# Designs tried in a protein design chat: VH-VL binders against Monomethylamine corrinoid protein 2 (mtmC2). Part 12

Target 1, 218 residues: Monomethylamine corrinoid protein 2 (mtmC2), of Methanosarcina mazei (p58978)
Amino acid sequence: MTNTEIFNKLTNAIVTQDIAGCAKLTQEALDAGISPLDIITKGLSPGMKIIGDKFEAAEIFLPQIMMSGKAMSSAMEILTPELEKTKVEGEEGTGLAITFVAEGDIHDIGHRLVTTMLGANGFDILDLGVDVLNETVIEEAAKRKGQKIILVGSALMTTSMLGQKDLMDRLREENLRDSVKCMFGGAPVSDKWIDEIGADATAENAAEAAKVALNVMK

## First folded at step 20 (VH-VL)

Design X11 (from D3 with heavy chain D101E)
Fold by ESMFold2, last read:
Structure X11 (fold): chain C 218 residues (1-218), chain A 119 residues (1-119), chain B 110 residues (1-110)
Amino acid sequence: as target 1 above (218 residues)
Amino acid sequence: QVQLVESGGGVVQPGRSLRLSCAASGFTFRSYVMHWVRQAPGKGLEWVAVISFSGDYKYSVDSVKGRFTISRDNSKNTLFLQMNSLRAEDTAVYYCARYYEYSAAFDVWGQGTTVTVSS
Amino acid sequence: QSVLTQPPSVSAAPGQKVTISCSGSSSNIGKNYVYWYQQLPGTAPKLLIYDNNKRPSGIPDRFSGSKSGTSTTLGITGLQTGDEADYYCQAWDSSLSAWVFGGGTKLTVL
């Protein structure tokens, strides 16, 4: 089976909520020598994008997107150990990562994995959890003004992604923008969006997120 | 520590309404997807409805669709089930259940509240 | 009856081992992970096994789960009188768009 065929099958497993099949295909791809990064970026993440779009279009409903999220999580459980083999040891003063799932978002897709990968790369972690108000993020950043901080937010839904602009605007209004780095990810988040809101970076997946965060914090 | 407590059950005639409440404590309520699950007398478990973290998205089993509405008030750590147009088949113990998305499991259950729909 | 099929009852003596079977289809157990719940007499269900074979904190390792094809099995070793309960298997069903449960198995410890 070609790499394109396995990527299409992974995408379809996410879109159809085939949880056991997604885990099996992920292991098969890994055994066939396909890199964990390619499995995520070419197979799994495209499926989550399709599901997010279908949910926003009311073509699928809450249970389906929840189960696609479980399929993604099950695949990531297989891939995480392999991603950690490329781990770069953190140095003194790496910084504090404040991680959160945006207010109003429906799933914490990738959030726990991103938090784990950041910690494994030497960041101190403050995990705010899910459905986090922008006001809470601002308060935590303000308490720690002067520390080396990166805010790491994720969104699946376009509605919760728009709250990222509000967060950036409030950071500027409160004179906190220059005291933190801001990184946002998730299916609807693009480089164009990051530039538009004045954030620092985005990443396609958890392994890239840790690498990008380290680079931004230099 | 972590606790869910249902209330609002009772005996009602067919066609009437009831509103169930579920009080949550010992955990960050707004961080969890919540469900209602019911159990008819002497029978097994049946999933009824699910609600997202914020309460903006909801879904229910076909047999109650259009009659039951799940909702939540995160400021009061309370889950609700509004049950309209009740039928005899809705007679059950109703449980609220906490759902952990990554395990996809009903990991915390309340003790239940009994709804009896009888002529 | 129930989408997932369980024997209505099983029994074994204290200290013995018992298994409880659960059969489904390709749209539920075949595609999805399986969960087990214990319901002690007069009480609410409690999560016993998740993701086919994992135990929540506080569940002893004498409880085990397995899955093969469209079937799953709960194993209980070192039976205690306190294990007397109803046991339910559960999975997501993609065809019904619903969380589905087995009919339950009553375990009697004699």
Scores: ipSAE 0.649, ipTM 0.887, lowest interface PAE 1.4, mean pLDDT 87
Fold by OpenDDE, fold request of step 22:
Structure X11 (fold): chain C 218 residues (1-218), chain A 119 residues (1-119), chain B 110 residues (1-110)
Amino acid sequence: as target 1 above (218 residues)
Amino acid sequence: QVQLVESGGGVVQPGRSLRLSCAASGFTFRSYVMHWVRQAPGKGLEWVAVISFSGDYKYSVDSVKGRFTISRDNSKNTLFLQMNSLRAEDTAVYYCARYYEYSAAFDVWGQGTTVTVSS
Amino acid sequence: QSVLTQPPSVSAAPGQKVTISCSGSSSNIGKNYVYWYQQLPGTAPKLLIYDNNKRPSGIPDRFSGSKSGTSTTLGITGLQTGDEADYYCQAWDSSLSAWVFGGGTKLTVL
């Protein structure tokens, strides 16, 4: 089986909620020498993107997205140990990363990866979870005003991404914008969007997110 | 300690409505997907409905669609099941169940509340 | 009538081993993880096994789960009188978009 075939099968496993197949294919991919990162970025994540789009379009419903998430999680259980082998110790004292998934969005795999990578690179972590209200983020930022903080928000759907603008507006309204760094990621998130909402940065994947965060916090 | 306590059950006639409540304590309620599962007398378990963390998304089994509505109030740590147009076949003990997202298991159950639909 | 099929009852003497089978299809057990629940008389269900063969904290290793194809089995060794209960298998069914249970198996300790 070619790498492309494996990736397509992984994508399909996610899209069809084939949890058992997803885990099996993930292991097979590793055994074939495919990197964990490629498995995620070229196989699993595209599937979750499709799920996100379908969900947003009301073509699938809550159970399907949940089970696709479980499929993804099952794959990640296999991949996480391998990912950890490649992690490099980062600098301490880089600051606090407050991580979250946007309100209305329950896709947490990317969020977990980003959170993991940030932690691995020396950030203190406050993980607010998924479907997080902007006000919750504001409250946490306010409690820690004066600390070195980066807000790291994820959104997989266009609709959930729009909430990032509201968050930025609220940060400005509460006079917190200048006290925090703001990074947003997710499939629909672009540099143009970041500029539009006045955030500091974006990243295409978890590895890049950690690097970008380090740079932003310098 | 983690706990779920159902209430609102009772005896009603067919076509009537009933609203069940489930009070959660001992854990961060908003961080969990919640479900209703029912069990007819002397029968097995039947999944009824699921609701997302914030309550923005919900889904129900076909047999109750259009009649039952799951909802939640995270500020009160309470899960609800609005039951309309009740039928005899809806007679059951109704359990609220916490759904652990990572295991995809119903890891916490209430003791249930009994709903009896009879003429 | 249940989507997943279980034997209605099993029995064994204390100290013995029992197995409870659960059969499904490609749209549920074939694709998804299986879960097992114990329901003692007059009580709510309790999670015994998740992800086919994993035990939650507090569940003794006398309880085990295995999955093959579209079927799963719950094993109970060193049977105790306190194990007398109803046992339910559960999975998510992709065709129904629903969480489905077996019909339940009543375990009697002789």
Scores: ipSAE 0.826, ipTM 0.959, lowest interface PAE 0.5, mean pLDDT 93
Fold by ESMFold2, fold request of step 22:
Structure X11 (fold): chain C 218 residues (1-218), chain A 119 residues (1-119), chain B 110 residues (1-110)
Amino acid sequence: as target 1 above (218 residues)
Amino acid sequence: QVQLVESGGGVVQPGRSLRLSCAASGFTFRSYVMHWVRQAPGKGLEWVAVISFSGDYKYSVDSVKGRFTISRDNSKNTLFLQMNSLRAEDTAVYYCARYYEYSAAFDVWGQGTTVTVSS
Amino acid sequence: QSVLTQPPSVSAAPGQKVTISCSGSSSNIGKNYVYWYQQLPGTAPKLLIYDNNKRPSGIPDRFSGSKSGTSTTLGITGLQTGDEADYYCQAWDSSLSAWVFGGGTKLTVL
């Protein structure tokens, strides 16, 4: 089976909530020599984008997106050890990534992908989890003022994305904006949005997010 | 300790309403998807409803759609089930269940509260 | 009829091994991971097996799970009188858009 065929099957397994099939296809892709990063960015993540769009359009409901999330989690259970083998130890100065899913979002898929990729690229991780209030992010950043910090927020839903502006405004109000770098990702986030709110970066996918984060942190 | 405690059950006539509550403690309630699962007397388990960790999204089994509404108040660590137009078939012990997304398992259950619907 | 089919009861003597079967379809067990719950008399269910064959902390290794095709099996070795309970298999069903349980199997330790 060609790489394109396995990527399409991975995408379809996510979209149709074929949890056992997704895990099996992930292992087959690894056995065929496809990199964990390509499996995620070319197979799995496109599936989650499709499922997120369908959910926002009310074509599917809460159980279906939950089970697509389980399919993704099952694939990540296989892929995470392989990603950790490529981990680069930081020179003391890679930095701390504070990762979170904004309040009001329905799932943590982008968050888990980004967190995994950042850790694999040498960042120290403070994972705040899901449904995180902006105040919590501010508090954790303030505690660590003077450290090399990047805030990494993920959104799947348009409604949860809008809190990113509030976070940037509060960082400025608290005199923390210059103490941190700010990166936001997820399906609804665009370059124009990043410019509008005055954040530092976005990326097209979770794998690119790690490269962009490294560049931003210099 | 991690704990779920249901309340609000009772004996009611068909067509009436009840509201069940589930008090959560010992864990970060707002970070978990929650479910209701019921068990009719002497019978097996039946899933009833699910709610997202924010409370914005919910879904229920067909037999209770339009009659039961799951909800949550994350500031009070409480899950609810509003049960309208009750039928004899709704007679059961109702369990509050915590759902861990990574395992997709009902990993913590309350002791249940009994709802009896009889004429 | 429950969506997942289990024998209504099984029995065995202390120290013996028992297996509890559970049969489903391509829309549930075939596509999905399976779960087992133990319900001791008069109590709430407790998670026993998740993701086909994994055990939560505190569940002894004499409990095991397996899955093949559209069927799953719970194995219990070294039976103890404290194992008397109802046992439920569970999976998500894509056709019904529901979490579905077996009808339960009552284990008696004689």
Scores: ipSAE 0.663, ipTM 0.893, lowest interface PAE 1.3, mean pLDDT 87
Fold by OpenDDE, fold request of step 22:
Structure X11 (fold): chain C 218 residues (1-218), chain A 119 residues (1-119), chain B 110 residues (1-110)
Amino acid sequence: as target 1 above (218 residues)
Amino acid sequence: QVQLVESGGGVVQPGRSLRLSCAASGFTFRSYVMHWVRQAPGKGLEWVAVISFSGDYKYSVDSVKGRFTISRDNSKNTLFLQMNSLRAEDTAVYYCARYYEYSAAFDVWGQGTTVTVSS
Amino acid sequence: QSVLTQPPSVSAAPGQKVTISCSGSSSNIGKNYVYWYQQLPGTAPKLLIYDNNKRPSGIPDRFSGSKSGTSTTLGITGLQTGDEADYYCQAWDSSLSAWVFGGGTKLTVL
């Protein structure tokens, strides 16, 4: 199979909740010499994007999105050891990264990967998990006022992404905006959106996110 | 320790309503997807419903759609099952179960509460 | 009646090995992970095996799971009297969009 064919099969495995297929194809892709990053960015992530869109459109329901998540997780279990071999080494003492997935969003894989990459690049990590209330983020930021902090939020759906604006507004309202850096990611998140809500940065993938975070924190 | 405790079961006539509760303790309730699973007397396990972390999303088995509603109050660490238009075939022990996202398993179960629908 | 098929009962003497089969289809076991639960008499189910063959903490290595095609098997070695229980296989079914269970197998220790 060509790389493109493998990627399409990976995408389809996610979209159809083929957990066993995802794992198998992931291993096959690795065996074929495809990089873990390409497997994720060109195969798995596009599938999750489709799932997010379908979910938002009410074409699929909670069980499907959960099982697609499990399918992706099964792939990530295979890829994680390989990713560890290619981690970007960063400086220690870069600050605290508070990571979370937006309220109403249960997509965790991208968030986990970003969190892992941030940690690997010297960030201290506070992982708030998924479906996180903006107020929870605000509270954690407030508790640590004066520390070097970057908020790292993820959203896969347009609907969950909209909450990022509210978060930014609340940070300003609580006089915390200047005390923290704010980075957001996810399929629907664009540079235009970041500018609109007054955040500091975005990234297209976990590796880039770590690099961007390092730069933002300098 | 991690614990789930169901309540609200009882004996009711067909067509009546009942509301079950499940009290969670020993873990961060909001961080887990929750389910209801039932077991008819002398029978096997049957999945009933699932609810997301915040409660924003729900789904149930076809046999209870339009009649049962799953919900949760994270501030009270409580899961609910509103059962309307009860039928004889709804007679069962009802378990609340915690869903572990990483394994996709029901890793914690309550001891169950008994619902009997009889004329 | 159940989406997944199990034998109604199995039996063996203490110290022996038993296997419990569970058969499904391409829409469940064929493409998804399998789970096993133990239900002791008068108690709630307990997770025994997850992701086809993994044991949660506290589950002894006497319990094992395997999957092939659209079927799965639970193995119990060194059978103990305390193993007498009902055992259920479980998977998610993509065609039904539901978590499905086997009919359960009653294990009797002779």
Scores: ipSAE 0.821, ipTM 0.961, lowest interface PAE 0.5, mean pLDDT 93

Design X11 (from D3 with heavy chain D101E)
Fold by ESMFold2, last read:
Structure X11 (fold): chain C 218 residues (1-218), chain A 119 residues (1-119), chain B 110 residues (1-110)
Amino acid sequence: as target 1 above (218 residues)
Amino acid sequence: QVQLVESGGGVVQPGRSLRLSCAASGFTFRSYVMHWVRQAPGKGLEWVAVISFSGDYKYSVDSVKGRFTISRDNSKNTLFLQMNSLRAEDTAVYYCARYYEYSAAFDVWGQGTTVTVSS
Amino acid sequence: QSVLTQPPSVSAAPGQKVTISCSGSSSNIGKNYVYWYQQLPGTAPKLLIYDNNKRPSGIPDRFSGSKSGTSTTLGITGLQTGDEADYYCQAWDSSLSAWVFGGGTKLTVL
């Protein structure tokens, strides 16, 4: 089948929580020579966006988004070793990426992917995980004042985005805003939102996120 | 030492309410999805409810929907099950269970607390 | 009756092999991964197998899992008297929007 057909089937497997089918299709795509990054960005991630939108629209509920996440996680078990083979050792001065999923968000698949891509592109990584309080982010940034730091926050839910504004406000209140770069991503995040909260950047996907982060840190 | 300890079980009449607690220790509680699972006397396991990391999202099995509410207090590492309008068929041992999202497994269980609904 | 079907009991002698079957449908075992739990008498369930055939740390390799179509089996080799327990298969069911368990299989070691 064509690459487009494979990507559509991967997307559908995520949206329908076809966990076994998703893993099988992922291996088939690798065997067909499709790059791990293309499998993720063109097949799997669009499925997670669709499921997140359906969840926000109350078309599906917590179990379905959890099982779509399991489908994605099963595919990532196959893909992560392949992504690690493309790692480039970081240049002096690339910086530290502090990655996290905002408080109140449900799932971390985009976060995991962005973290992997940042590490593969030479960043040192401090992964704070999921449901991270803004206070924790502030504390970690303050500990490392003077270091070259980018904060990379992910949100799947619109309500989680509001915490991004609070984080930017707190960074300014703590006189840390000039000490860090701030990038926020996720399906609901837009250029207009980034401008509104005074952050540095956003990106449409994980590959773009790593490229944008490198550019912002120059 | 990862540990889950349930409490709050007891004997109660039909139509009454009961609140179960589950105290968690030895792990970062707020990083885990949590569930309640029950086991009626001499019967198998039945999933009851699930709650997201933050507690903002929850879902329950149809038989208890509208009667049972799962909740959590991450500052106290505690999971709860509020059980209203209890029925005889709710009689069971109630387990809290930690769920590791990437394995999708109930990987840690408490020893359970017994709820008996009888006249 | 339970959504997933297991035999009510199986038995075998110490040192022997036993298998425990579990049957479901396309909405559960067919499209989802399967899990197995061991419940020793008077205790809580314990995760034994996840993602069809994987073992958590601390579970010996004499326990194994497999899945074919809408069925799964738990294999136990080198049976020990301490293996006497109830064994439950489990999967998520997309039609019910629920995590579903088998009715349990009581393993007796002669």
Scores: ipSAE 0.662, ipTM 0.892, lowest interface PAE 1.3, mean pLDDT 86
Fold by OpenDDE, last read:
Structure X11 (fold): chain C 218 residues (1-218), chain A 119 residues (1-119), chain B 110 residues (1-110)
Amino acid sequence: as target 1 above (218 residues)
Amino acid sequence: QVQLVESGGGVVQPGRSLRLSCAASGFTFRSYVMHWVRQAPGKGLEWVAVISFSGDYKYSVDSVKGRFTISRDNSKNTLFLQMNSLRAEDTAVYYCARYYEYSAAFDVWGQGTTVTVSS
Amino acid sequence: QSVLTQPPSVSAAPGQKVTISCSGSSSNIGKNYVYWYQQLPGTAPKLLIYDNNKRPSGIPDRFSGSKSGTSTTLGITGLQTGDEADYYCQAWDSSLSAWVFGGGTKLTVL
């Protein structure tokens, strides 16, 4: 199979909740010499994007998104060891990364990957999990005012992404904006959006997120 | 100790309503998807409903749609099942089950609460 | 009636090996992970196997799971009297958008 064919099959496996197929294809892709990053970014993530869109459109429901998540997770179990081999050792003292998935959003696989990559690059990690209220993020930021902190939020859906603006507004209202760095990611998140809401940065994928975070925190 | 404890079961007539509760302890309740699973007398297990972490998303098996509603109060570590328009075929032991997202398994079950629907 | 098919009962003597089969379709076992649950008499189900062949903490290695195609098998070696229970296979069915169980198998230790 061509790489493109493999990617399409991976995407389809996610979209159809073919967990067994997803795992198998992931291994096959690795065996074929495709990088873990390409498997994720060109195969698996596009599938999750489709799932997010369908879910937002009420074309699929909670069980499907959960099982697509499991499919993704099964692939990541295979890929994670390979990704770890390529991880760059980070410098100590990079700061605290507070990671979370936006309120109303239960897509956590990207969040997990980003969190893992941040940790691998020397960040202390406070993982707030998924479906996190903006107020929770604000509270955690407030508790640690004066520390070197970067907020790392993810959103897969356009609707959940909108909450990022509210978070930024709340940070400003609470006089915390200047005490934290803010990075947001997810399929719908763009540089334009980051500029619009006054955040500091975005990243296309977890690997880039770690690098961008390091740069932002310098 | 991780524990789920169901309550609210009883004997009711067809068409009546009943509300089941499931009290969770020993773990961060809000971090887990929760389910209801039932077992009719002498029969197998049947999945009933699922609810997301915050309760924003719900889904139920077709046989109970429009009649049963799953909900949760994370501040009280409690899962609920509101059962309306009960039927004889709803007679069962009702279990609340914790769903571990990584394994996608029902990894913790309560002891169950018995619901009997009879004339 | 059950989406997944199990034998109603199996029996073996203490110390022996027993296998419990579970048969499904392409929309469930064929493409999804299989789970096994043990239900001792008068108790709630307990997770025994997850992701086809993995054991949760506390489950002895006497219990094993395997999957092939649209079927799965639970294996129990060194059978003990305490293993007498009902065993259920479970998977998610993509066509039904539901978690489905087998009809259950009653294991009797002779």
Scores: ipSAE 0.821, ipTM 0.960, lowest interface PAE 0.5, mean pLDDT 93
Fold by ESMFold2, last read:
Structure X11 (fold): chain C 218 residues (1-218), chain A 119 residues (1-119), chain B 110 residues (1-110)
Amino acid sequence: as target 1 above (218 residues)
Amino acid sequence: QVQLVESGGGVVQPGRSLRLSCAASGFTFRSYVMHWVRQAPGKGLEWVAVISFSGDYKYSVDSVKGRFTISRDNSKNTLFLQMNSLRAEDTAVYYCARYYEYSAAFDVWGQGTTVTVSS
Amino acid sequence: QSVLTQPPSVSAAPGQKVTISCSGSSSNIGKNYVYWYQQLPGTAPKLLIYDNNKRPSGIPDRFSGSKSGTSTTLGITGLQTGDEADYYCQAWDSSLSAWVFGGGTKLTVL
């Protein structure tokens, strides 16, 4: 089986909530020598994008997107140990990444991917989890004033994007904006939006997020 | 200590309404998908409804669709089930259940509240 | 008439091994992970097994799960009197768009 055929099968397993099949295909792809990053970016993540688009279009509902998330999670359970083998060690100047999923969003899988990739690229990680209040993010940043910090927020839904603007406004109000770098990701997030809210960066996917984060922390 | 406590059950006539509550404590309630699951007397478990972290998205089993509405108030750590147009077949113990997305399991259950629909 | 089929009862003496079967279809057990719950008399269900064969913290290793095709099995070794309970298998069903449970198996410890 070609790599393209494997990636298409992985995408379809996510879209159809084939949890057992997704895990099996992930292991087979890994055994065939396909890199964990390619499995994620070319097979799995495109499936999550499709399912997110279908959810916003009301073609599927809450249970289906939850089960596609479980399929992704089962694949990540296999892939995370392999990604950790490539982790950059001894890069003390890289900084702390504070990762979170915005309040009101149902999207957790992109958060896990971004957090994994940041850790694999030498960042220390403070993972705040899901449905995180902007005030919590502000509190954690304030406690660590003087450290080299990047805030990394994820959103899948357009309604959750407005919380990113609120966070940036609050950082300015608390005189913390210059203390941190801010990166936001997710399907609805664009370069235009990043410029509008005065954040530092966005990335198209989790693999690029780590590269972008390293660059902005220089 | 993680805990879920249901309340609001009772004996009602067919066609009437009840609202069930589930008080959560010992965990960050807003970070979890929540469900209602019911158990008719002497019978097995039946899933009823699910609600997203924020409460913006909901879904119910076909037999209660249009009659039952799941909701939550994250500021009060409380889950609700509004039950309208009650039928005898809705007679059951109603459990609220926490759902952990990584395991996709109902990992915490309340003690249940009893609803009896009888003429 | 549960979507997942379990025997209604099993019995065994303390120290014995017992298995509880659960059968489904390609739309549930076949493509999805399986979960097991214990319901002690007069109490709420408790998670025993997730993702086919994994145990939450606090569940002893004498409880085990397995899955093959469209069937799953809960195994209990070293049976104890405190294991007397109803046991339910559970899976997501893609054709029904629902979380489905077996009808339950009552384990009696004699």
Scores: ipSAE 0.648, ipTM 0.886, lowest interface PAE 1.5, mean pLDDT 86
Fold by OpenDDE, last read:
Structure X11 (fold): chain C 218 residues (1-218), chain A 119 residues (1-119), chain B 110 residues (1-110)
Amino acid sequence: as target 1 above (218 residues)
Amino acid sequence: QVQLVESGGGVVQPGRSLRLSCAASGFTFRSYVMHWVRQAPGKGLEWVAVISFSGDYKYSVDSVKGRFTISRDNSKNTLFLQMNSLRAEDTAVYYCARYYEYSAAFDVWGQGTTVTVSS
Amino acid sequence: QSVLTQPPSVSAAPGQKVTISCSGSSSNIGKNYVYWYQQLPGTAPKLLIYDNNKRPSGIPDRFSGSKSGTSTTLGITGLQTGDEADYYCQAWDSSLSAWVFGGGTKLTVL
């Protein structure tokens, strides 16, 4: 099988909630010498994007998106050990990354990957999980106001992305904005959006996210 | 310790309504998807409904659509099942179950509350 | 009428090994992970196996799960009197968009 064929099959496995197939294809892709990041970015993530779009359009429902998530999770169980092999010793004092997926959003693939990459680059990690209330993020930021912190939020849907603006507003209202760095990512997130909401940075993918975070925290 | 405690069960006539509650303790309630599963007397388990972390999204089995509504109050660590237009076939022990996202398993169950629908 | 098919009952003496089968289709077991639950008499179900063959913390290794094609099997070795219970297999069905269970198997310890 060509790499393209493998990626298409991975995408389809996610879209059709073929959990067993997804895991198998993931292993096959690795065995074929495809990098974990390519498997995720070119195969799995496109599938989750499709799922996100369908869900937002009310073409599929909560169980489908959950099981697609499980398919992704099963793939990540295979990929995570490989990703961790590429860990680089971070500089002392890199800081704490608080990672989360926006409220109303249960897509965890980008979030998990970003979290993994941040950890691999020397960040301490506080993972708040998915469907996280802005107030929860605010509370965690407030508890650590004197610490070197970067908030790393993910959103795959346009609707969940909008909550990032509210989060930024709330950070300002609570006088926490200057105490934290803010980075957001996800398919709908753009530089224009980051500028609009007054955040610090965005990244195209998890690998870039780690690099950007390091730069933002310097 | 992690615990779920159902309440609100009882005996009702067909067509009536009942509201079940499930009190969660010992874990961060809002971090878990929650389900209702029921078991008719002497029968097997039947999935009923699911609700997302924040409660924004819900889904239920076809046999209860339009009649049952799952909801949650995260501030009170409580899951609910509003049951309207009850039928005899709805007679069952109703369990609330915690759903662990990573394993996709029902990893914690309550003791159940009994609902009996009879004329 | 359960989506997944289990034998209604199995029995064995203490110390023996028993297996409980569960059969499904391509839209559930064939496609997705299988889970097993134990329900002791008069109690709520308890998770025994997840992701086909993984045991949660606290579940002894005498409980095992395996999957092949559209079927799965729960194995119990060193049978104890306390193992007398109903056992249910479970999977998600993509065609029904629902979590589905087997009909349950009553295990009697002789």
Scores: ipSAE 0.819, ipTM 0.961, lowest interface PAE 0.5, mean pLDDT 93

